# VHH binders against MLP-like protein 328 (MLP328), part 16

Target 1, 151 residues: MLP-like protein 328 (MLP328), of Arabidopsis thaliana (Mouse-ear cress) (q9zvf3)
Amino acid sequence: MATSGTYVTEVPLKGSAEKHYKRWRSENHLFPDAIGHHIQGVTIHDGEWDSHGAIKIWNYTCDGKPEVFKERREIDDENMAVTFRGLEGHVMEQLKVYDVIFQFIQKSPDDIICKITMIWEKQNDDMPEPSNYMKFVKSLAADMDDHVLKA
Key: E = the ipSAE of ESMFold2; O = the ipSAE of OpenDDE; V2 = 0.75 times the mean of E and O plus 0.25 times the DockQ between their complexes.

## First folded at step 15 (VHH)

Design U2 (from T1 with Y104F; framework vhh_8k46_1; at its last look DockQ between E and O 0.74; V2 from the best seeds 0.77)
Fold by OpenDDE, look of step 15:
Structure U2 (fold): chain B 151 residues (1-151), chain A 123 residues (1-123)
Amino acid sequence: as target 1 above (151 residues)
Amino acid sequence: AVQLQASGGGFVQPGGSLRLSCAASGFTFSEYAMGWFRQAPGKEREFVSAISWSGDTTYYADSVKGRFTISRDNSKNTVYLQMNSLRAEDTATYYCAADEWIRFGTPDEYDYWGQGTQVTVSS
């Protein structure tokens, strides 16, 4: 079994890459209302909602279990990419490294690809691979589509 | 039933070229990332290349960068591996694999695997 790895996937989305990027970059406070079945809460621990280096705490449901995640945000406006650097939380009990990158790429006037990269390292060899978390973050991107389009 | 059928292997001299194909059936090909792996005798299976469902994202092992090219045709449910400037160390059984996403370092977690096709590079 692998101790570390990287997952890369692409989620097809509709509309504007800029709108989707804006949602993930600056409008995280809208997530509970938009996709409440996944995200129940988000708060700023340090910084501003749209600031590079900000620390946020998320309350979410993964595989039917309520969890908490603390992350430090990195913003790359040039590439329309946001990075969630895992700091603390349920997932970090299993993983030593947990970094998730969302990049939004315009493919056509009405079609977008959200490229998701997940970099991970287990706390120890007995921990499971984070496939369930990759499925989770894919679902977040996919389910947000309708809400961004309505905005 | 899911099937991945690889073909195109054979014997070539060093510096030669081969083009591998993997025809997929039994699942929605256009929703899966595809990958190529290889295993030489007495060695572990190793990652060679992978491509996202859209084809926009590709990855290569350092040992094959600049020589191998992965591509796909979703209308034909087929993934390809163009292998140029082949070397003796490229000799291995090559395997096609499919997964929901590209995986690095976790070959055991790929959803589907095909039968191997032998590539032998020798003078």
Scores: ipSAE 0.876, ipTM 0.927, lowest interface PAE 0.4, mean pLDDT 96
Fold by ESMFold2, look of step 16:
Structure U2 (fold): chain B 151 residues (1-151), chain A 123 residues (1-123)
Amino acid sequence: as target 1 above (151 residues)
Amino acid sequence: AVQLQASGGGFVQPGGSLRLSCAASGFTFSEYAMGWFRQAPGKEREFVSAISWSGDTTYYADSVKGRFTISRDNSKNTVYLQMNSLRAEDTATYYCAADEWIRFGTPDEYDYWGQGTQVTVSS
């Protein structure tokens, strides 16, 4: 009954893919200071900041509305990719499946891309497609760019 | 007014080649992902290939992998589909589509669709 799909796009970034990957993989505690208009807090629910399988809770603002999101992460160091698998939160009221993969790929000495893959399934056919969340995560990647290059 | 105009179809023998073009206007082409889809008579529309706005990410249906190549030229606002080693089962109307990102599972939700171009592979 329920509709599902996948979105894929790219965000152009500057600097080092390794440093951008480290920020998303291991340093989420830096997000509120760097992009606090998007992310107001990140809390470890289980594991460590850099642990595969860690569970983290995000407090964020999407389309002007405060939301909460709980995810379990998967780390793929070989591909410099981290997956946030949705467990609970406002987004899970609309979606049964919400997994977001951020992969950082070095294109030239100073140019990288963040490939964003969003895998989703609606709770039911009456729910909207999650285009607002795709726009949100693109904005997170784009706005974090300036805060990685200074580190 | 947005236009996606697919061309380059025709009749071809099995094993032959064709190159499809899709010329775009009315939107910022360099910011959009592009896709190719096909529909044979009496069948559902199916995914063929897609390319990201930058051209760095491409996808192919299993049935065409290794035979078809998608590419884009942002200076000409055009996406291409090079089709080699054509088979009878490739016979269909081919459509191009555009969206802010590549979409799987909900092709009807692409922002823009072209009219299509006919490809017929027959001996």
Scores: ipSAE 0.697, ipTM 0.865, lowest interface PAE 1.0, mean pLDDT 92
ESMFold2, look of step 15: ipSAE 0.658; ipTM 0.850
ESMFold2 (binder alone), look of step 15: mean pLDDT 80; pTM 0.789
ESMFold2 (binder alone), look of step 16: mean pLDDT 80; pTM 0.790
OpenDDE, look of step 16: ipSAE 0.873; ipTM 0.925

Design U3 (from T1 with I102V; framework vhh_8k46_1; at its last look DockQ between E and O 0.95; V2 from the best seeds 0.00; counts 0 for: pae E 2.2 > 2)
Fold by ESMFold2, look of step 15:
Structure U3 (fold): chain B 151 residues (1-151), chain A 123 residues (1-123)
Amino acid sequence: as target 1 above (151 residues)
Amino acid sequence: AVQLQASGGGFVQPGGSLRLSCAASGFTFSEYAMGWFRQAPGKEREFVSAISWSGDTTYYADSVKGRFTISRDNSKNTVYLQMNSLRAEDTATYYCAADEWVRYGTPDEYDYWGQGTQVTVSS
């Protein structure tokens, strides 16, 4: 069985790629109010909200279970992409590599794609593939769409 | 019931071309990523190519990059694999598969599989 892999999907969103990117890049403090049944809190552990290399801690509910996730982010403004590199948390009990890339691509004046790439490696062969986390991050992108449109 | 019907296989000389088709039914084709996989006798099934649900992004195994082209037609619920510059090592049963997203290197995890079509490259 594969011990590492990559998942890729595309989530259709409305509006401006720049505004969606800004939300994910710089405005994570808005997530609990916008999609609070998924994300209950986001706090800065190191750096600033909008800094490359910042470390943030997420409190979220996945499959009905509260979890904690600590990530270091990498910002790529040229491609409107942000990478959340997994450091610690419940997901890291199953995975020794867990990197999630959100890239926002303008397709037409009012239509964008959020391309989600998840790079992962299991802690060991007995761990499940992270399909539940892929479904979760897809839902975050889709559910945030309306809140970005209202802003 | 979900059905993935692969076709277009056959016998071809080295350097030749084939076009595989995979017709899908029983699910919302435009919401699924599609993949092609192959298995030669005595070998593990391996990834060949995949295409996102929108058709905007494509992925290829290193062994086929530059020679094979994946495409899809959502109006016909069909994914295609254009296979050029065929070699003896391309001989295999080719399977199409469908999943909610593209997956690299994990063929066992795709939701739906077709029966496959045989490609034989020999003189």
Scores: ipSAE 0.448, ipTM 0.767, lowest interface PAE 2.2, mean pLDDT 89
Fold by OpenDDE, look of step 15:
Structure U3 (fold): chain B 151 residues (1-151), chain A 123 residues (1-123)
Amino acid sequence: as target 1 above (151 residues)
Amino acid sequence: AVQLQASGGGFVQPGGSLRLSCAASGFTFSEYAMGWFRQAPGKEREFVSAISWSGDTTYYADSVKGRFTISRDNSKNTVYLQMNSLRAEDTATYYCAADEWVRYGTPDEYDYWGQGTQVTVSS
């Protein structure tokens, strides 16, 4: 079994890469209302909602279990990419490294791809690989599509 | 039933070329990333190359960069591996694999695997 790895996937979405990027970059406070079955809460621990280096705390449900995640945000406007650097939380009990990158790429006037990169390292060899968390973040991107389009 | 059928292996001299093909069936090909792995005798299976479902993103092991090219044709449910400038160290059994996403360093977790095709590079 691997101790560390990288997952990369592409989620097809509709509309504008800029709108989707804006949602993930600056409008995280809208997530509970948009995809409440996944996200129940998000708060600023340090910084501003749209600031590079901001620290946020998320309340979410993964595989039917309520969890908490604390992350430091990195913003790359040039590439329309946001990075969630894992700091604390349920997932970090299993993983020493947990970084998730969302990049939004315009493919056609009405179609985009969300490229998701997950960089991970286990706390120890007995911990499971984070496939369930990759599925989770894929679902977040996919389910947000309708809400971004309606905005 | 899911099937991955690899072909195109054979014997070549150093500097030669081969093109591997992997025909997929039993799942929605266009929704899966495809990858190539190889295993030499007495060695662990190693990552060679992968391609996203859209074909927009490709990945290569450092040992094959610049020499190998992965591509796919979703209309034919097939993934290809063009291997140029082959070396003796490229000798291995090559495997095609499918997964929801590309995985680095975690070959055991790929969803589907095909039968291997032998590639032998020798003078």
Scores: ipSAE 0.722, ipTM 0.859, lowest interface PAE 0.5, mean pLDDT 95
ESMFold2 (binder alone), look of step 15: mean pLDDT 79; pTM 0.791

Design U4 (from T1 with D56E D111E; framework vhh_8k46_1; at its last look DockQ between E and O 0.87; V2 from the best seeds 0.73)
Fold by ESMFold2, look of step 15:
Structure U4 (fold): chain B 151 residues (1-151), chain A 123 residues (1-123)
Amino acid sequence: as target 1 above (151 residues)
Amino acid sequence: AVQLQASGGGFVQPGGSLRLSCAASGFTFSEYAMGWFRQAPGKEREFVSAISWSGETTYYADSVKGRFTISRDNSKNTVYLQMNSLRAEDTATYYCAADEWIRYGTPDEYEYWGQGTQVTVSS
């Protein structure tokens, strides 16, 4: 099995790429109300909700198990992309690198895609590849779609 | 049962072209990313190219960029690899593979694999 790698996929969404991007970039405090079966809480550890370089802590449920994740974010407004760079948490017990990029691309007036890139490296050769975390982040993007204001 | 059948290989002179096809069945092709890999005798299988389920995202190994083009036709459940400007070092068995997402350089981890088609480039 590979010790490091990159996963890439696309999730089809509806509406405005800018509004979807704003939700992921700046409005993470709205996630528990929108997709509370996945995300139970998000708190600011350092910075502000909309700051490049902010550190946030996520409480979430993956495969029926509560987990915690601390990330430092990088904001790329030109490409409507936000990177969650893993610092600490349950996922970091398995992975020494876990970076997830969400990019929102307008395809037509009402159709967008969310391109998800996951960059990872295992803590050691015995760890599994993070396929379940890729499935999880795909489901976050898909389920948030219904909760972003359209047009 | 899932099947990935690669075809279009053959014997070609340096500088020539070939088009590989990979016909898929037994899964929802339009929901899967597709990849091309190759393996020369005695060497490790290596990444050649990949394409997302929508066809909008493509990746190429540095050694083939500018010479090879991956494409897909979801109505025919088929992925293609157009290989131009072929060189002796392109000689290998070419395999198609499928997975729910693109995986960079990890042929052991793709969910489904084809049998492969031989490409031989020689003077």
Scores: ipSAE 0.509, ipTM 0.796, lowest interface PAE 1.9, mean pLDDT 90
Fold by OpenDDE, look of step 15:
Structure U4 (fold): chain B 151 residues (1-151), chain A 123 residues (1-123)
Amino acid sequence: as target 1 above (151 residues)
Amino acid sequence: AVQLQASGGGFVQPGGSLRLSCAASGFTFSEYAMGWFRQAPGKEREFVSAISWSGETTYYADSVKGRFTISRDNSKNTVYLQMNSLRAEDTATYYCAADEWIRYGTPDEYEYWGQGTQVTVSS
């Protein structure tokens, strides 16, 4: 059993990488309405919605359980990448490090890939690997596709 | 049934080259990340390289960067490992693995594994 690791997945999406990036960078307040079965709420704790270094609190459902996540946001406009650095919450009870990076890459005029990188470290050896959380964030990216396309 | 069949191993002198292939069946190849691992006698299995389903993302162990190249052909359900400038320390049994995403640092968690192919680098 590993104590730390990195997961990398790619989610195929449709449309514009810029539109998807905008949704994740600046329009997080739309998430409850768009994918309410995953995200039930998001609030700004510090900063502005689209500001680098902003702190946000998420209410979400993972594996049928309501959870809370507090993260600090990093924005990389040059690479159309947003980083969620875990600070507090249910996942952080298990993990010492929990960083999730969403990068949107245009592959063709109508197709993009969302590259998701998850950097993690367990609080201790008895904690499980965060495969379930990788599945969760992968689902978020996939399910957001239709909503971004309709916007 | 899922199968990963690796081939291309053999004996080579230092500085030589080999190309490993892994043919996959029994699952949707184009939806899986593929990886190569190796295990030398008395050593733990170690990560060598991995590639995402699209090929957009590749990873290499520091020990093989600049010498090894991973690639894939989804039309042939095959992943490749081009190994150049081989060294004695590259001697190991090489394994092909598949998972829904790339796992770096967690070699035992890959979903599917193939049989090993022996690579021996010796003068």
Scores: ipSAE 0.869, ipTM 0.923, lowest interface PAE 0.4, mean pLDDT 96
ESMFold2 (binder alone), look of step 15: mean pLDDT 82; pTM 0.814

Design U5 (from T1, 14 letters changed; framework vhh_7aqx_2; at its last look DockQ between E and O 0.91; V2 from the best seeds 0.70)
Fold by OpenDDE, look of step 15:
Structure U5 (fold): chain B 151 residues (1-151), chain A 123 residues (1-123)
Amino acid sequence: as target 1 above (151 residues)
Amino acid sequence: QVQLQESGGGLVQAGGSLRLSCTTSGFTFSEYAMSWFRQAPGEEREFVGAISWSGDTTYYADSVKGRFTISRDNAKNTFYLQMNSLKTEDTAVYYCAADEWIRYGTPDEYDYWGQGTQVTVSS
């Protein structure tokens, strides 16, 4: 069993990479309305909604369980990438390191790839690998597609 | 039935080249990330490299960077490992693996595995 690792996946999306990036970079407050079955709430703990280094608290449902996640945001406008650095929450009880990177790449005029990178380290050897969380974040990216397209 | 079959292995002198192929069936190849692993005698299975379903993302172990290249042909349900500048320490059984995403450092969690092909690099 591995104690640490990196997951990398690509989620196909439609439309504009810029629009998707904007949603994840600056419009997190729209997430509960857009994908409420995944995200029930998000609040600013420190900083501004679109500020680099901002700290946000998320209320979400993973595998049918309500959870809380506190993260510090990093913004990379050059590469249209946002990084969620895990600080506290349910996932951090299992993981010492939990960083999720969303990068939006335009492939054609109508097609996008969302590259998701998850860097993780267990708190200890008894903790499970975070495959369920990778599935979860994939679903977030995928389900947001329709809402971004309609905006 | 899911099948992954490696080919192209063999004996080669140090500094030489080999090209491994992994042909797949029984699943939607174009939706899976594909990875190469290797295992030397008495050693743990180690990550060699991987490629995303789109081919836009590739990863390589530090030990093979600059020497090995991974590619895929979705039309043929096949992906490849081009190995150049081979070293004796590259000697191992090479395995192809498939998963929903690339798993760097976590070989045990891959969905599907091939039977492996022997690569021997002589001095």
Scores: ipSAE 0.761, ipTM 0.882, lowest interface PAE 0.5, mean pLDDT 95
Fold by ESMFold2, look of step 15:
Structure U5 (fold): chain B 151 residues (1-151), chain A 123 residues (1-123)
Amino acid sequence: as target 1 above (151 residues)
Amino acid sequence: QVQLQESGGGLVQAGGSLRLSCTTSGFTFSEYAMSWFRQAPGEEREFVGAISWSGDTTYYADSVKGRFTISRDNAKNTFYLQMNSLKTEDTAVYYCAADEWIRYGTPDEYDYWGQGTQVTVSS
């Protein structure tokens, strides 16, 4: 009966942590072409593509259903981490808090992990835990891997 | 069939140590996060600690930090809890659980659960 919680996982990726971080930090405009079955569009609502505090709107398909998500990002270059703080969207109908942190960590010259942390709080006790959104963001990281390797 | 089996529980005096084991079969252990939970009589299950599939990331409840250590051996499909400096408040049934990711503080949606092992800490 938890009304809030934290999910943590690691996605194994290949190549350079810096290149993967750059994609998530600065190059979201490439997402529709790279993983278009998941992400159909990303637009800047406020700020720039690569600015801390920018607000972006995502159009995506989760479990076969089109959704929209508006987030403000926080950039942590020292730790190669970007946080998407949920502002509005379909997910916010279920959740009062929805923050997703993507951190890229070099494990060896050719291997990295993307550590995904999801911090959440339900709108009320009757809402489901956001397991499907965790599966979705894991898939985004995993499916982006090949496109970053080709860059 | 998926099986999680805890062992190593028992009676121990306060200040003592125990090591719990969770032996697993029937799933790809190396792809799962593993967690320990505990439940005292009449209480809800509470999170004790968790370890990522790689073994590189661990989390602990505040009440056990510095006293408990979690580890895993993917070659043996086994997950461990080393409990030191035990207190009477640690008395509970301890459960291992497996899931696709660590669910800190959120027991309801774990994929697999063990049957539990009793730990009793006397004064």
Scores: ipSAE 0.495, ipTM 0.803, lowest interface PAE 1.8, mean pLDDT 90
ESMFold2 (binder alone), look of step 15: mean pLDDT 82; pTM 0.824

Design U6 (from T1 with T57Y; framework vhh_8k46_1; at its last look DockQ between E and O 0.78; V2 from the best seeds 0.66)
Fold by OpenDDE, look of step 15:
Structure U6 (fold): chain B 151 residues (1-151), chain A 123 residues (1-123)
Amino acid sequence: as target 1 above (151 residues)
Amino acid sequence: AVQLQASGGGFVQPGGSLRLSCAASGFTFSEYAMGWFRQAPGKEREFVSAISWSGDYTYYADSVKGRFTISRDNSKNTVYLQMNSLRAEDTATYYCAADEWIRYGTPDEYDYWGQGTQVTVSS
C-alpha cells in the first residue's frame, strides 16, 4: 500500500476552456445552484472569490456523506489552471497532503479537456487511498459541463 | 471479459532494444489510461510508465526516462512500450495495466491487469 501518490485524469468537456476556467476560478459561488447534488455550499474564509491565495470553505457530499473542506486557492491564468490546496476538513483527517489541480485545455473549437491532478499523502499507513475523492472531483468537472454551456 | 495481452518480451543484451505491446479487449480502451509495471524477483512491483487515454500525457519512472517511450493506438486497442538502451537492472516481468486515471506511485490500485511478459537483459 502506497503512502503517497499522484492521480492524473482527463475529463472531456464541451465548449470553451475559458468559460470553464472562469467558472472554477472566479464563480465558485455558483456551484451550489449548478451541481447541488455534489456541492451544498461554499464561503470565503479569507480573500476574494477570484483572488490568488483566497481561503474557501466547501460543504459537499461525497459517497453520500456530508463533508467540509477548507482550501487555499492558487490561480495560474497563463495555463488556465486552479489549484485547491487542502488545509482542513474531513479529507484532511486521512490525508496530510491533498492538492487538486484543474487545468482547462482547448482541444477543438467545441471540445476541451479538463486535466485533473491530485497530489496526496496519507496521515498514516492505515488510511485509505483517496480514489473516492478522485472519482468525486471528476464528477464535479463532468457535471458542471452542462451548466457552463448554458451560461 | 476484460483482457490485457502483453507480448514482445525476450532476451536481449545490454544496450539492446525491445518493444512491448499490450492488446486490450472487453472495455472501452479509449476511455482508460494505460500503464506498464515491472517486477523483478524478490522485489516489489514498480511503476514504469503510463499514458493518458488521449495520449497527450505520458509519465515515466526516473529509472527509465530518456530510454523508454510509451505510446498507444486507440484504433487498435493497443499500448506500446519501446525500451531502448536496456540495462541488466531492467530485467523483470513486465505487466500491462488499465485504469480510469493514471496512478503514479500506487501500482496496486489499477483496475485491470494483464499477464506478465518476461524481459531479460543479460550479456
Scores: ipSAE 0.738, ipTM 0.870, lowest interface PAE 0.5, mean pLDDT 95
Fold by ESMFold2, look of step 15:
Structure U6 (fold): chain B 151 residues (1-151), chain A 123 residues (1-123)
Amino acid sequence: as target 1 above (151 residues)
Amino acid sequence: AVQLQASGGGFVQPGGSLRLSCAASGFTFSEYAMGWFRQAPGKEREFVSAISWSGDYTYYADSVKGRFTISRDNSKNTVYLQMNSLRAEDTATYYCAADEWIRYGTPDEYDYWGQGTQVTVSS
């Protein structure tokens, strides 16, 4: 019997929800320049940078360890939300389900939040919960904040 | 040291109401998600409700939706659970918990737990 769960948090950000959403939705090629100690590369495996259903490959460093992650994205422009659905990679050795939803919500003219929802299921009961990956994606959102404002 | 002090439990008749409170200290309350859980004798601890650090997002188990309301007051470092239309099946020890984010599916993994308060619903 496999253990599964969902994590939900909010990351306070500054500026425009639309600009933050565009960065995550369409401009992943800017991640290595902006937050390169986290993200060393993003490449398109299938589709376009801004297309629903595109498959992208991420090269990143989590807890000092280089990892690779392949995801298919779902775009929800109505809610300014993008979902990265896990296909392959180091995280998928521990999890059979790993879906991360980033939703950007304008709270006031200069204040937004990124609501992060992580849906997961362990490969087996002996695997750890993905708390380290939740901390990692929170850090990506927080550290990208200044680089969207500078764009 | 971190403390979560739950209160407000007691005996109540079916259809009655109770309000639980959980006062927190020893951590930055406004940065933590809060949850309520319950455990009846001989049963596993189960999720009841959770609220995000901002208070903007609330979640409920299906069994309590529409009857229970979670809220928080960050100025008082306190989370509340308003329980209405109580049923015998709601009888349990109720625990508050705190974590960096809301967790479903593995509620035992929360960082901090309170001592619990007993709720008994019986005629």
Scores: ipSAE 0.510, ipTM 0.796, lowest interface PAE 1.9, mean pLDDT 90
ESMFold2 (binder alone), look of step 15: mean pLDDT 80; pTM 0.795

## First folded at step 16 (VHH; framework vhh_8k46_1)

Design V1 (from U2 with P107L; at its last look DockQ between E and O 0.73; V2 from the best seeds 0.72)
Fold by ESMFold2, look of step 16:
Structure V1 (fold): chain B 151 residues (1-151), chain A 123 residues (1-123)
Amino acid sequence: as target 1 above (151 residues)
Amino acid sequence: AVQLQASGGGFVQPGGSLRLSCAASGFTFSEYAMGWFRQAPGKEREFVSAISWSGDTTYYADSVKGRFTISRDNSKNTVYLQMNSLRAEDTATYYCAADEWIRFGTLDEYDYWGQGTQVTVSS
């Protein structure tokens, strides 16, 4: 039987939860310019930049390896959370399920956290747990911090 | 050099309370999530509670929600489990564990484990 699980962590960020949320929810076209060593491109496959249910394709570098990822997103404005649901890509060769939730929570006037939840299921028991992808998404959130503050 | 030392177990009557402590050393405690697990004789180790490195995110198994409270003190490198309204079914060895993030899945990926402390709830 395939193994499944969930990872949860927090990334401390500065400024406004609403501004950070907007970046992840609606402004993915800014990612290559802001964090180009991680994200080389984001394109719309279906929908709009800010649409619930939009499908986007990401070109990124994880552990020094260029990869591609296609996701359908779900927007939860009430909780300032966006979910990227894995459809296709290099990660889906290892995982049957790969869903990543980014939630932005204001803790004080100048301090927020990005709560990252990764829900996963391996393609088979021979696949490693996706620790490398969890490290990657933590790094995206952390590195984007300064660029959101300056915008 | 890594140690997780759980303490605070003992015998208690049903309805009573205990507070478990887990003192950590040999790693940067403030960067780690902490979890409590338990194992009754003849059963697999099971999840009880977890807390994020910041303390802001907590989780509880359904069987303990409302009765147990996890907390941490990063200045003392210690995680706690306050156990109220104890039941016979809570009898187990309680283990603390540490990892870079909270994990729900196979336990072999947790970085560090303690030796545990016995909790016995009996008349």
Scores: ipSAE 0.604, ipTM 0.824, lowest interface PAE 1.3, mean pLDDT 90
Fold by OpenDDE, look of step 16:
Structure V1 (fold): chain B 151 residues (1-151), chain A 123 residues (1-123)
Amino acid sequence: as target 1 above (151 residues)
Amino acid sequence: AVQLQASGGGFVQPGGSLRLSCAASGFTFSEYAMGWFRQAPGKEREFVSAISWSGDTTYYADSVKGRFTISRDNSKNTVYLQMNSLRAEDTATYYCAADEWIRFGTLDEYDYWGQGTQVTVSS
């Protein structure tokens, strides 16, 4: 098994890349209400909510288990990309590196793709690959679609 | 049943070209990323290239960048690997694989694997 790697997927979404990007960039506080079955809470730990470099703490449910994740946010408005740099939490117990990038790309007037890149490195060789977390983040992007469209 | 059938391998001289094809069946092709791997005798299987379901994202091993091009035709359930400027070190059995997403830098928990096609580059 690999000790590190990169997962890349593309989630088809509807509507505007800008709206989806805005949700992930600046409207994280809406996540519990929008996709509460995945996200139960988010708080700012350091910085401002919409600031580059801000640190946030997420309460979420993955594979039926409540977990916590602390991340440092990077914002790339030019490419409509947000990066979650893993700092602490349940996933970081098994991963030394856990970076997730969401990029929103307009494909047609009504269709977009969310490109998700997950860069990971295990804490050690005995840890599992984070396939379950890739599935999780895919589901977040997919399930947010309806809420963004209705907004 | 899932099937991945690779073809297009053969013998070629250094500097020559080959185009591999992998025909897929038994799953929703347009929802899967596709990848190519290769294994030379006495060596571990290694990643060669991968392409997202849309074709918008591609990855290449450093050893093949600029020489190989991956593409796909979802209407034909086929992924391709155009191999140009072939070298002796490209000699290997090439495998096609399918997964929900691209796995780069890993030796693969790809969901599906096909039978290999032999590529031999020799003068």
Scores: ipSAE 0.831, ipTM 0.905, lowest interface PAE 0.5, mean pLDDT 95
ESMFold2 (binder alone), look of step 16: mean pLDDT 79; pTM 0.792

